# VH-VL binders against Large ribosomal subunit protein eL28 (rpl28), part 1

No score or structure here was measured in a lab: all are predicted.

Target 1, 132 residues: Large ribosomal subunit protein eL28 (rpl28), of Dictyostelium discoideum (Social amoeba) (q9gs21)
Amino acid sequence: MSQDLVWSIIKKNNAFLKSSHGLTLSAEPGNLRNKNSLKYSGLARRTTIDVAAVNGKVVVSSKIVKKAAFPAQSKKTTTFSTVNTRKTARFVKTLATQYAPELRAAALGRLHRVQSALRSAKKAAARKAKKN
Below, numbering starts at 1 at the first letter of every chain, in headers, positions and changes, except where a header shows other numbers; antibody chains are not in Kabat numbers.
F, E and O are the ipSAE of ESMFold2-Fast, ESMFold2 and OpenDDE, as the mean of both directions, binder to target and target to binder. V2 is 0.75 times the mean of E and O plus 0.25 times the DockQ between their complexes.
[cut] marks letters that were taken out.
Atom coordinates printed by the task and the answers are left out, and those that the model quotes come from them; centres of patches stay.

## First folded at step 1 (VH-VL)

Design B1_a11 (framework fv_bexmarilimab)
Fold by ESMFold2-Fast, scan of step 1:
Structure B1_a11 (fold): chain C 132 residues (1-132), chain A 125 residues (1-125), chain B 108 residues (1-108)
Amino acid sequence: as target 1 above (132 residues)
Amino acid sequence: QVTLKESGPTLVKPTQTLTLTCSFSGFSLSTSGVGIGWIRQPPGKALEWLAHIYWDDDKRYNPALKSRLTISKDTSKNQVVLTMTNMDPVDTATYYCARESEYSSSWYPDAFDIWGQGTLVTVSS
Amino acid sequence: EIVLTQSPGTLSLSPGERATLSCTASQSVSSSYLHWYQQKPGKAPKLLIYGASSRATGVPSRFSGSGSGTDYTLTISSLQPEDFATYYCQQYGSSPLTFGQGTKLEIK
């Protein structure tokens, strides 16, 4: 039940979040930069980092395009609780620094918003439980 | 440049509460990914982590000392404050504050990249 | 908590020699969360190596780190006079964040 409340609040506070497969950047400046890169081709082969709230947890997803003898793509998904704010931020920073430094600020900003929304949802759930 | 400096009493009596302030410049605790930790070192002994506070007000404490510790921040003043209750002679140590960050051109995840000079706190009657 | 044990406790060497310092964790820790610090008498610690093997800015190339799991090593290939100091390893792969007891590198 608290899960339904958490998702409702997150959806309202973070309308820009895309909950697809977790491989897409939010509809924020990071996504605009990727679209603008069409002049350099390879939009579909761009490295992306997505941060979303799923069932009261933070989910970080990445699609990393590696330079190799063969062009390679790998998708990774890692789930964190809101209690692990430090570890999640470090993971996002390291991921962005290694593969897409230009996405670091946007990814951290999105993480911050997602974690804030989850904390707000938890507080709302606690207040509702206290009254009922 | 980034600087941190500890301030507070250098002499504390047993059972009293210690309050230390970390004042910093060259960065902001409102910046995402930034945190400040407190570490102490008794004379001739190893380093011991005490507490950490992050940009989003998330706080972490050493479980061995958690009941005695409170960490808080004032982002507008660029200060982090640590209080430690019920001081004992065994708490005599040099207390350091240090920055954890890979933001602002730093790429040292979970490492203390910039440290204050330290302040010696002696607990004696 | 993860206990970090450093060996030897004291290492006596002459300038120009190679120093090898060990740090052993009581349980596995990711190399990304294992760091090394140098501390000179009366001074704050200085970050030397982060993520087990990456040198911090301004750290001379004679310093190198390696290791994974429970066993980590700091090596100084040719000791300079300014390298005689105490070295600490640190982990934050698990709470609480812990430091080793230190290895004192002293001049012979």
Scores: ipSAE 0.000, ipTM 0.515, lowest interface PAE 16.4, mean pLDDT 75

Design B1_a3 (framework fv_bexmarilimab)
Fold by ESMFold2-Fast, scan of step 1:
Structure B1_a3 (fold): chain C 132 residues (1-132), chain A 124 residues (1-124), chain B 108 residues (1-108)
Amino acid sequence: as target 1 above (132 residues)
Amino acid sequence: QVTLKESGPTLVKPTQTLTLTCSFSGFSLSTSGVGIGWIRQPPGKALEWLAHIYWDDDKRYNPALKSRLTISKDTSKNQVVLTMTNMDPVDTATYYCARDLEYYDSSGYYFDYWGQGTLVTVSS
Amino acid sequence: EIVLTQSPGTLSLSPGERATLSCTASQSVSSSYLHWYQQKPGKAPKLLIYGASSRATGVPSRFSGSGSGTDYTLTISSLQPEDFATYYCQQYGSSPLTFGQGTKLEIK
């Protein structure tokens, strides 16, 4: 609790991805959700970013190609609580803009939709709990 | 090539305000995930973080010093300015600016390039 | 605030020897937010290791980092003359960002 950054980011929580309303955003060839196949299908494997709602939390998954000053080469999964909306947006923005600028707007749009869906679900659950 | 350089007064009297400028080249503060931090080191002592500013103008301050610190940026000039009020002899230190990388996935919040540092002496 | 305690405060060794430097956090820190710097007298610190175990660009392979939770280690497998310096660990797993007090590596 006293470690704001550590406890807001939980890695490798992808066991629940099948329950998500997630959308995969990818620069990798063969991604059926990309709208610009010329940019993605003809390229070597690159950065992928996925944002999903899993068990009331936001899960961000990424695979990033290493850069000299900003290295990351492995697929990672990071979990965020809905309370840290600004921090989650900053993380997604940083991943997309530094490593896959072409996915930035789509990734942030997806994040906003995921966060809105989670807030709506929480509000609905609270209303249902108060029924008498 | 990434470079950072601190500039400002080397001598400050007690109760005065210190203003330091970090001038940099080889990168832009409009690049997402990039920021500038200020760190100081009193003679013979450890490093102490003061403040940092990010590409999106988000500012963070050391809570112990927050009431005395202001950080700002001028992206068009490639400069970040730190102001510290009510200087005291215990604030005598070498002041550094450094590039701050905010990358949560594998690692984050580390300083990959540092300025040479500027010694600020506070005495009457 | 998370306090980082480095041990030993001073480590006296000869070139060719192995150096092991420790950094202990007062609370658990994700390895992703623990970093190591090298500082030579009169010079700015230089990034050595970020995320507990990743070498920064241009850092020789003799430097390695490991650890998790509260206990982190920097190892130099075979000391070169240019390695005698002060080493600092740093965390930002929790605000504020803090540094350890440093370990001075000196020639015996």
Scores: ipSAE 0.000, ipTM 0.521, lowest interface PAE 16.7, mean pLDDT 76

Design B1_c1 (framework fv_bexmarilimab; at its last look DockQ between E and O 0.03; V2 from the best seeds 0.00; counts 0 for: pae E 13.6 > 2, placed apart)
Fold by ESMFold2-Fast, scan of step 1:
Structure B1_c1 (fold): chain C 132 residues (1-132), chain A 118 residues (1-118), chain B 108 residues (1-108)
Amino acid sequence: as target 1 above (132 residues)
Amino acid sequence: QVTLKESGPTLVKPTQTLTLTCSFSGFSLSTSGVGIGWIRQPPGKALEWLAHIYWDDDKRYNPALKSRLTISKDTSKNQVVLTMTNMDPVDTATYYCARDYGDYFDYWGQGTLVTVSS
Amino acid sequence: EIVLTQSPGTLSLSPGERATLSCTASQSVSSSYLHWYQQKPGKAPKLLIYGASSRATGVPSRFSGSGSGTDYTLTISSLQPEDFATYYCQQYGSSPLTFGQGTKLEIK
């Protein structure tokens, strides 16, 4: 299954959850942010973690806002196959712990949704191939 | 108790290479988001940013001087090293290292005056 | 590169007076990335204000910053003898990082 198709499914599902009252709020499935602390404007709150499906693989990226003057070079990406779920989860845990501890749960949740969508896409493609 | 201190030669001859070391304490350059910048100030003139190194070894250079500058770090020794090639009398300046903690320089070293003359 | 122009170049005032220092950017800078430093003769610069308006640790309340876009201001409400120094603005919004040429605050 193509990355575009998998991405569209994930994006629409996330947008639907954010617009439950018929009002459109900004829905950016690749932008994971959480502000549970009102006392500290800390390092962790200036980091974004994105988990996306690209060409049937899981791509994890991070961007550090503290490098604001150099935004193009502040983004780092790592690509994982869908069969290395424990390895990918360990990487996301380490990344979140190092850069954005408050985003750990959200990043892992996003990863599980992306992995599930990719598995569903492969299963659907296999079913269609069998019928044809 | 964050401190930074520059060290290196105070006199350099034209065409030689300058190597300066920034030694720091009270924080780690392994901490996410932290960086060290080098800034210089010729006598009676404004501050000029030279180079930056971040916790993740990402390096940035002033385009006007990029071909002459190299920055590196030794996280275990709490040191950052700046090298500048082909020194000229116009490079005479006080050289500072400073901590980047939130996209601003919150603590500065005392500075070291480097004079370039024959 | 973003050029920061500070005015006046020299400001002569007496203790107790209000000082207003300006910094103008050649192109728009987010207020989050405009900072002010104080430098006394023979000393390293010291952070005063970050993000246009936030006072650094230990900076007296008489120092305040404001501004957005291309126009920024540092105000000292009632000058103390120790405030006579050179003040620099700095931007972190675009590479290369740049500083203004400085405003020297001197005793009248």
Scores: ipSAE 0.040, ipTM 0.582, lowest interface PAE 5.3, mean pLDDT 80
Fold by OpenDDE, look of step 2:
Structure B1_c1 (fold): chain C 132 residues (1-132), chain A 118 residues (1-118), chain B 108 residues (1-108)
Amino acid sequence: as target 1 above (132 residues)
Amino acid sequence: QVTLKESGPTLVKPTQTLTLTCSFSGFSLSTSGVGIGWIRQPPGKALEWLAHIYWDDDKRYNPALKSRLTISKDTSKNQVVLTMTNMDPVDTATYYCARDYGDYFDYWGQGTLVTVSS
Amino acid sequence: EIVLTQSPGTLSLSPGERATLSCTASQSVSSSYLHWYQQKPGKAPKLLIYGASSRATGVPSRFSGSGSGTDYTLTISSLQPEDFATYYCQQYGSSPLTFGQGTKLEIK
């Protein structure tokens, strides 16, 4: 199914839509900016990149739907430690450049936010540990 | 506005190599999901797919003609080039380039007639 | 390869009539990857229907597509003068990409 067709079906009605302060946001997997649009739709797009924090690590996932005449889907997941931020950034940059250039900025932005959150969480945990 | 245009020789001798260029505007091959396909049509005959190139530089060829075909892209110039070796009079056709966006061709060039003759 | 066979080869009808064009695949094709094109003499093909049943932008509502598996149909509910052309079905569900041989819709 084409991206446009899928989008036409789900844009107004899907389980991930959230209303907040008059804005419609999306919590769908693969949506790097939580924006309800085709560009950032993890559900509608053939190519998706996602960056998430899982168990204190950075998880980068990609879905690439190949052309129908050939093996259809490639899903890859790569996990990074928060210690090597440069390596992770390089990986995300390379991945986006190769498969979803238009998502490059958004992917890197998400990465930075995720890394920041993980760092903050670690600091908070360390503070608690010192108080006990 | 999306546009495509084929350019190259309109007359080729047998055994020579055909080189066609597809110049396009209104979109970029730096967008995921976008591809350019070449399709030819002999006079009064059906359409035949030749080759595809995608945004990620993935290339696909018609298996029957693969040994004779090469496709490449220059994203910065918005161009795709198709070469076909060992041309024969049977290869006389209108050659089209078209945008593939969703496994269908939503925009086509006007086509260029290539005649193979001694 | 998947061979697409269109029928009839030529269809002669008058304006206002209903046209039914068939496309039969030698193997099952997902409806998402079966498409229809309209081609007028001396012109490039134009996308008409994508995904078996979705009209391309600007395509009149009198055009409709249906089908699944190996059998697909293009219907024109009421023929207009501008609808007389050659119609091709195309699949990209399996390599290589293939076209039908076409149905020529001509005026009676």
Scores: ipSAE 0.277, ipTM 0.794, lowest interface PAE 1.5, mean pLDDT 92
Fold by ESMFold2, look of step 2:
Structure B1_c1 (fold): chain C 132 residues (1-132), chain A 118 residues (1-118), chain B 108 residues (1-108)
Amino acid sequence: as target 1 above (132 residues)
Amino acid sequence: QVTLKESGPTLVKPTQTLTLTCSFSGFSLSTSGVGIGWIRQPPGKALEWLAHIYWDDDKRYNPALKSRLTISKDTSKNQVVLTMTNMDPVDTATYYCARDYGDYFDYWGQGTLVTVSS
Amino acid sequence: EIVLTQSPGTLSLSPGERATLSCTASQSVSSSYLHWYQQKPGKAPKLLIYGASSRATGVPSRFSGSGSGTDYTLTISSLQPEDFATYYCQQYGSSPLTFGQGTKLEIK
């Protein structure tokens, strides 16, 4: 399956992510009483978040590991163009805040490094093209 | 181009509070995802993480030391301050500040040795 | 807390030899959040490998990393005199951020 097809499916179903996020908060009323852990306690499941450059674009991947003995393998991939830097940062921040708050700063830091590398590569290519 | 430097007292008496300042250049804490971490290393021993502060003022502490640590930043001065209370001779170590991108430390200060002795 | 155990504690080799350093986690760590540092005496640590296998800027190609889950490896394919140092692995896939205890690579 092509990455553009996967992205189009994810775009169509972004309303699902929003409803799933709100549904999770409503399902865990006991966690709302712990002020120091209020929002993040509802994210007891561990997930991993990866950010990489693929074909000149930023690709954000996540994997959610459930607590069951045989955790479901659930991998989500979202591709962003380099022009969507603030949108990409907001997506990663929201994803990490909901599902993996301990990874939030790490994921955003990696995003910044990947975006910086892509900007530098574009500048180098532009300088080379103009000299020729 | 990116540089970090630790400053503060090098000799502290037991029970006193240590205040260390990390001064950096070549980057800004206003940049999304950037953080500054503090790590210490007792002479001849392994590295130990102390605390982190991120651009959005999110703060993380080593749970073993959390009651003794406070971290803060001044983004306009390119500084991060670490305070550690109730110092003890076992806290004698080289203290480093380091820039965090993606849960790893890509640039480190030179370190400052803090000796805790009466 | 995830404990990182490095082996061997000390590795004695000659220039030109291949070094293999192990880092074993007490529980699974995403490879994206497993990193390696080099530290020479009197100096700060230096980032070597991030995300288990990606070389940091300026790191020579003789350094390579691999692994997943609980088992990670740093390999130096042909040791140079400047490679004799202490190496640390580090994770922050789960709080708190932890380092391994180090492997000292020394001249035989």
Scores: ipSAE 0.000, ipTM 0.569, lowest interface PAE 13.6, mean pLDDT 76
ESMFold2 (binder alone), look of step 2: mean pLDDT 94; pTM 0.952

Design B1_c12 (framework fv_bexmarilimab)
Fold by ESMFold2-Fast, scan of step 1:
Structure B1_c12 (fold): chain C 132 residues (1-132), chain A 119 residues (1-119), chain B 108 residues (1-108)
Amino acid sequence: as target 1 above (132 residues)
Amino acid sequence: QVTLKESGPTLVKPTQTLTLTCSFSGFSLSTSGVGIGWIRQPPGKALEWLAHIYWDDDKRYNPALKSRLTISKDTSKNQVVLTMTNMDPVDTATYYCATYDYDEGFDYWGQGTLVTVSS
Amino acid sequence: EIVLTQSPGTLSLSPGERATLSCTASQSVSSSYLHWYQQKPGKAPKLLIYGASSRATGVPSRFSGSGSGTDYTLTISSLQPEDFATYYCQQYGSSPLTFGQGTKLEIK
């Protein structure tokens, strides 16, 4: 009865979590994405925001990749449980606003997908246990 | 397998309230990430979104119709109910319910039910 | 609200030909939130493409989607008789969720 839709959702989310080990979002900083020239595309500092599921918890990481002439900065990581959804969303929003405003909506969308996948996996496991 | 089916009156008089029920099987609306929406289509016209409801009872309504719409779910009965007040002949349409996934849109659709509004 | 404009309104082609359908948004939409549906006369719509370019389960490889920002396209590389239908794009990059007005693909 209920297995086909639940497993379709879980399989999709599990493949996403498994293959990427998280979600990576990147953008050209400032106004560089508005420049329509190959000469400019390789010279910009890039910021990435990673959202991943680790041991049933949400892990948010940020990394600033400087121009080729500068070494990349260390990754900054913060761990959240799915129970703290408001706190996690606020943190991602603040992080995106500070380092990559253009990624804000995408980062929040990714966060919601990761949280949804974790909750779906937990519910599927509980449902399977009750049926067995 | 996932199935959805719309039910309700096929003929409604102007000013009356329409109540449509979406009955589904193959999944639970208590499953995280699952939502069900209502979409209508007047004869020969485009699709128009009405409302959707999520597993956690979060509800979203089309602002153009919000004052007339109420969506609710009964998880134990595998049903989602849409109520629309003050029906008018321009509301004549085929009404669909469908599963909703933010990333994948409307995955599974009911067959639709034609609701005619006339005196 | 974001208005989706589909063009052409009607496309008349023969089996075996290539079809290109356009969907233009009044504002930029993330490709992750743009989807395409196929609807045959008297039937419910069917999800074809989600996230601008990903084929839904069971959708033949002749269907492909592309685009970003305000401009999106659906391409059918070699039309089969069963492909003559109405196609709708849909966005939810911004509330409210909206559909385009549809492109009717008809036999010439």
Scores: ipSAE 0.000, ipTM 0.503, lowest interface PAE 19.5, mean pLDDT 75

Design B1_c5 (framework fv_bexmarilimab)
Fold by ESMFold2-Fast, scan of step 1:
Structure B1_c5 (fold): chain C 132 residues (1-132), chain A 119 residues (1-119), chain B 108 residues (1-108)
Amino acid sequence: as target 1 above (132 residues)
Amino acid sequence: QVTLKESGPTLVKPTQTLTLTCSFSGFSLSTSGVGIGWIRQPPGKALEWLAHIYWDDDKRYNPALKSRLTISKDTSKNQVVLTMTNMDPVDTATYYCAREGYDEYFDYWGQGTLVTVSS
Amino acid sequence: EIVLTQSPGTLSLSPGERATLSCTASQSVSSSYLHWYQQKPGKAPKLLIYGASSRATGVPSRFSGSGSGTDYTLTISSLQPEDFATYYCQQYGSSPLTFGQGTKLEIK
């Protein structure tokens, strides 16, 4: 099994999903995908990369596990604006190439979907702001 | 490739209702962010926006014409329909449907259909 | 409504020359919502520039757009025969969506 499959399982089988998020809808553009944020599900020793929309921004989260005699791991998050698509893609490519090449294609595909959803949300908000 | 084509009557009598259909291919109106707009152009005059409809069924109308316009979609048939009531000779124009992109620009247009309003 | 005023109304130039077309808005418009179209006689308009400065797919590099606020410009660096057409600017920074009255680019 590749880490790409493990990464997908972690994101989709989160047993700790908040039940309340289905009851409250965000009024702000881009918050429609808050439930797609990276969630910890109990696979402590795997390298993971996730991309999510948080408060209208793109958030890239990673948990890096180093291959040493005593493995060490670091959890990091980095936030990007939706207009800096090249910078965000470069960051994701570099992160994946360095720590988990097998996740590269999946992470970039996820980034594209998140960016598209945020653009859609911005368009909807802009329409509602216009007065007829 | 993306294509759009307008269809409907080419001659309408004053006071009658005009119904135009936009048939398209190469994309779906279920795709997030996509919309279709209607624009008209009287002979020798500038472009005038009429209405648009989005993937989420959100509808917007030109306030100058709002009481006369209705826009609807049939996503399964890849069609958008515009209805305009109480036609007048000043409404004689070429009517276009066009696909709306991310920032409300029109990236693909139909060929246009000339609608003449006369008795 | 926001009125877009294009100038000049008619611009007479020869192939190889530089064309500069202006679009002035009656109120400030975000550059993200200012677009340019090219229309040839008897044909539908074609998207040329979106978001004030981004070229649409297939549009030659000789076309460029710039501007912000109320003042926008479309520039054609070296006119080709096929560039002689009418050009329209369009905004949707504020409802209703409006077009300028057009600038006709004609052969001298």
Scores: ipSAE 0.007, ipTM 0.564, lowest interface PAE 9.8, mean pLDDT 79

Design B1_d1 (framework fv_bexmarilimab)
Fold by ESMFold2-Fast, scan of step 1:
Structure B1_d1 (fold): chain C 132 residues (1-132), chain A 120 residues (1-120), chain B 108 residues (1-108)
Amino acid sequence: as target 1 above (132 residues)
Amino acid sequence: QVTLKESGPTLVKPTQTLTLTCSFSGFSLSTSGVGIGWIRQPPGKALEWLAHIYWDDDKRYNPALKSRLTISKDTSKNQVVLTMTNMDPVDTATYYCARDYLDEYGMDVWGQGTLVTVSS
Amino acid sequence: EIVLTQSPGTLSLSPGERATLSCTASQSVSSSYLHWYQQKPGKAPKLLIYGASSRATGVPSRFSGSGSGTDYTLTISSLQPEDFATYYCQQYGSSPLTFGQGTKLEIK
């Protein structure tokens, strides 16, 4: 499994902070090379899977590159609360299997980190509110 | 696990209509960019593309056979159906369905194929 | 329609040797839409190379593809017994989708 395909951020996010963070997992050979990792270069595909935290919710997206002479592509987006951990994980597994099976474990790892960060941020916000 | 399987009659008489069903699991044909194609191969001959259907119900047919072919999907049943009219002995072939995961990536998963023999 | 011509029709080699298979298109094809398949007797084709040069999942490193425009090549650097099969190139850069006639790789 490769965490090398994951772009992480340090910023802490939740609905109270009005900030966001994201991750883009790219299956393109050039993207893997651009991250200075050739360990998984043979696994590249021309798809993206986005896992992001936006205002206390988990947003999972998939995007397929538009083709010139063929049917139009579209971005599919599904939003989950941190309470829906099991359903969100199953959705990510299904999505990765359909678009980029080689990114499945990395996407699930990122999802866990995003959900954990949101839970921590929500608890911290709740503690501040209670003390006031 | 992603699987596709063809089903239908193995023997067809000349002039009859052939109906083949491709049943699949492990993915949805509602997913953007996904398509299912039908390809046939007469004994000892090359692969010949027949038709494709995409997630948005866009349909593509081999112009040489278009007047005889109909492709349709039932996304809720995970099935794609191909119908070919006016069968002839020359249409004897193994018929495959295949997923075009993204059509720019080729057909990455194929069914096992079903041999259809056309004879009197 | 774009016609894909594969050469040679039959290639007779021994295990350990290098195989070079050619696919020539009657008009230019974007390399993104040129793919190679391997087919063994009685079996469905398997995707081997997509987009002219990218190995499909699980495909050994001895397989490589190259080319652009009208000329494409599949190379197997050191033949293993399981590599003796028929190989097809395919394009969908233009409708209709077409396959080459195949190259049969057989043991001498």
Scores: ipSAE 0.000, ipTM 0.505, lowest interface PAE 17.1, mean pLDDT 76

Design B1_l3 (framework fv_bexmarilimab)
Fold by ESMFold2-Fast, scan of step 1:
Structure B1_l3 (fold): chain C 132 residues (1-132), chain A 127 residues (1-127), chain B 108 residues (1-108)
Amino acid sequence: as target 1 above (132 residues)
Amino acid sequence: QVTLKESGPTLVKPTQTLTLTCSFSGFSLSTSGVGIGWIRQPPGKALEWLAHIYWDDDKRYNPALKSRLTISKDTSKNQVVLTMTNMDPVDTATYYCARDEVSYYYGSGSDYAFDIWGQGTLVTVSS
Amino acid sequence: EIVLTQSPGTLSLSPGERATLSCTASQSVSSSYLHWYQQKPGKAPKLLIYGASSRATGVPSRFSGSGSGTDYTLTISSLQPEDFATYYCQQYGSSPLTFGQGTKLEIK
């Protein structure tokens, strides 16, 4: 549901980012930066970090996995505004350090792209408002 | 401060059931990501994981011992109980309870590392 | 089950020397789920390093961890008298949770 709105915003204001409404990172080799549309390789996913834009805000999600033999997971979600860019980056860095240090650079890169897309969308909306 | 303490009998006869209680303070087992594990160590030997219970009542057992083990929690009393049936002299060991945590908050511990341990209780199995 | 093999079994060194302790996993483990503990005689283990390379609170800077995949190392630079203890590695990359057999660090 919320992903449809995010997709609409990205498509309208940033065509170059128009390939997926989300991007998932995992702590497991071969599944790093896997998009929802990509087929899973058959490797078990243990812990993931997801960074997405939802309703004009940055949403960072992570999943707790107790054991690989039991795929049941609890998802923790934290929401940030674009104004909190430094705090959001610090949060993502801390999260990646705890769950998958190898994903830190990729997660921060994704965060930057999401924040840039949201800023562009807000600026486009502001320009349209001035015109009217 | 966070503390854990094991309690139970120090001497158990062969074939009896061992019941150990882990009492803790300074945190709640209702907190998302928090778990308590039981680990034992026979005199002069390595650490062996026995069982784990998580905040959401998910229970895990060492497959080598699972038919003998039961773990439960009482969140309101800050206690975790381990029961082990059919005790044998080879089960003589120091039994520890320890906290692990998966955290989404800064300043918290790492994924599934045992950051705080009880003092341990030596359980001797003999006739 | 992932078997963790620690080497050497016993390491005899003098204060001031560098200690290098190895932990080898029978199959690949994410570094996020590899941890090190220190245990002194008659005491409970103490968390030393988590996630292969992060020092636990209160752990001196002379302790460092590294590694990935199947090979992990704990290094203690300039050994102090209180560092002579047994060290264990632990994984949770795969069920069941396992510990290595330990490396005993003793005074030469």
Scores: ipSAE 0.000, ipTM 0.522, lowest interface PAE 13.2, mean pLDDT 76

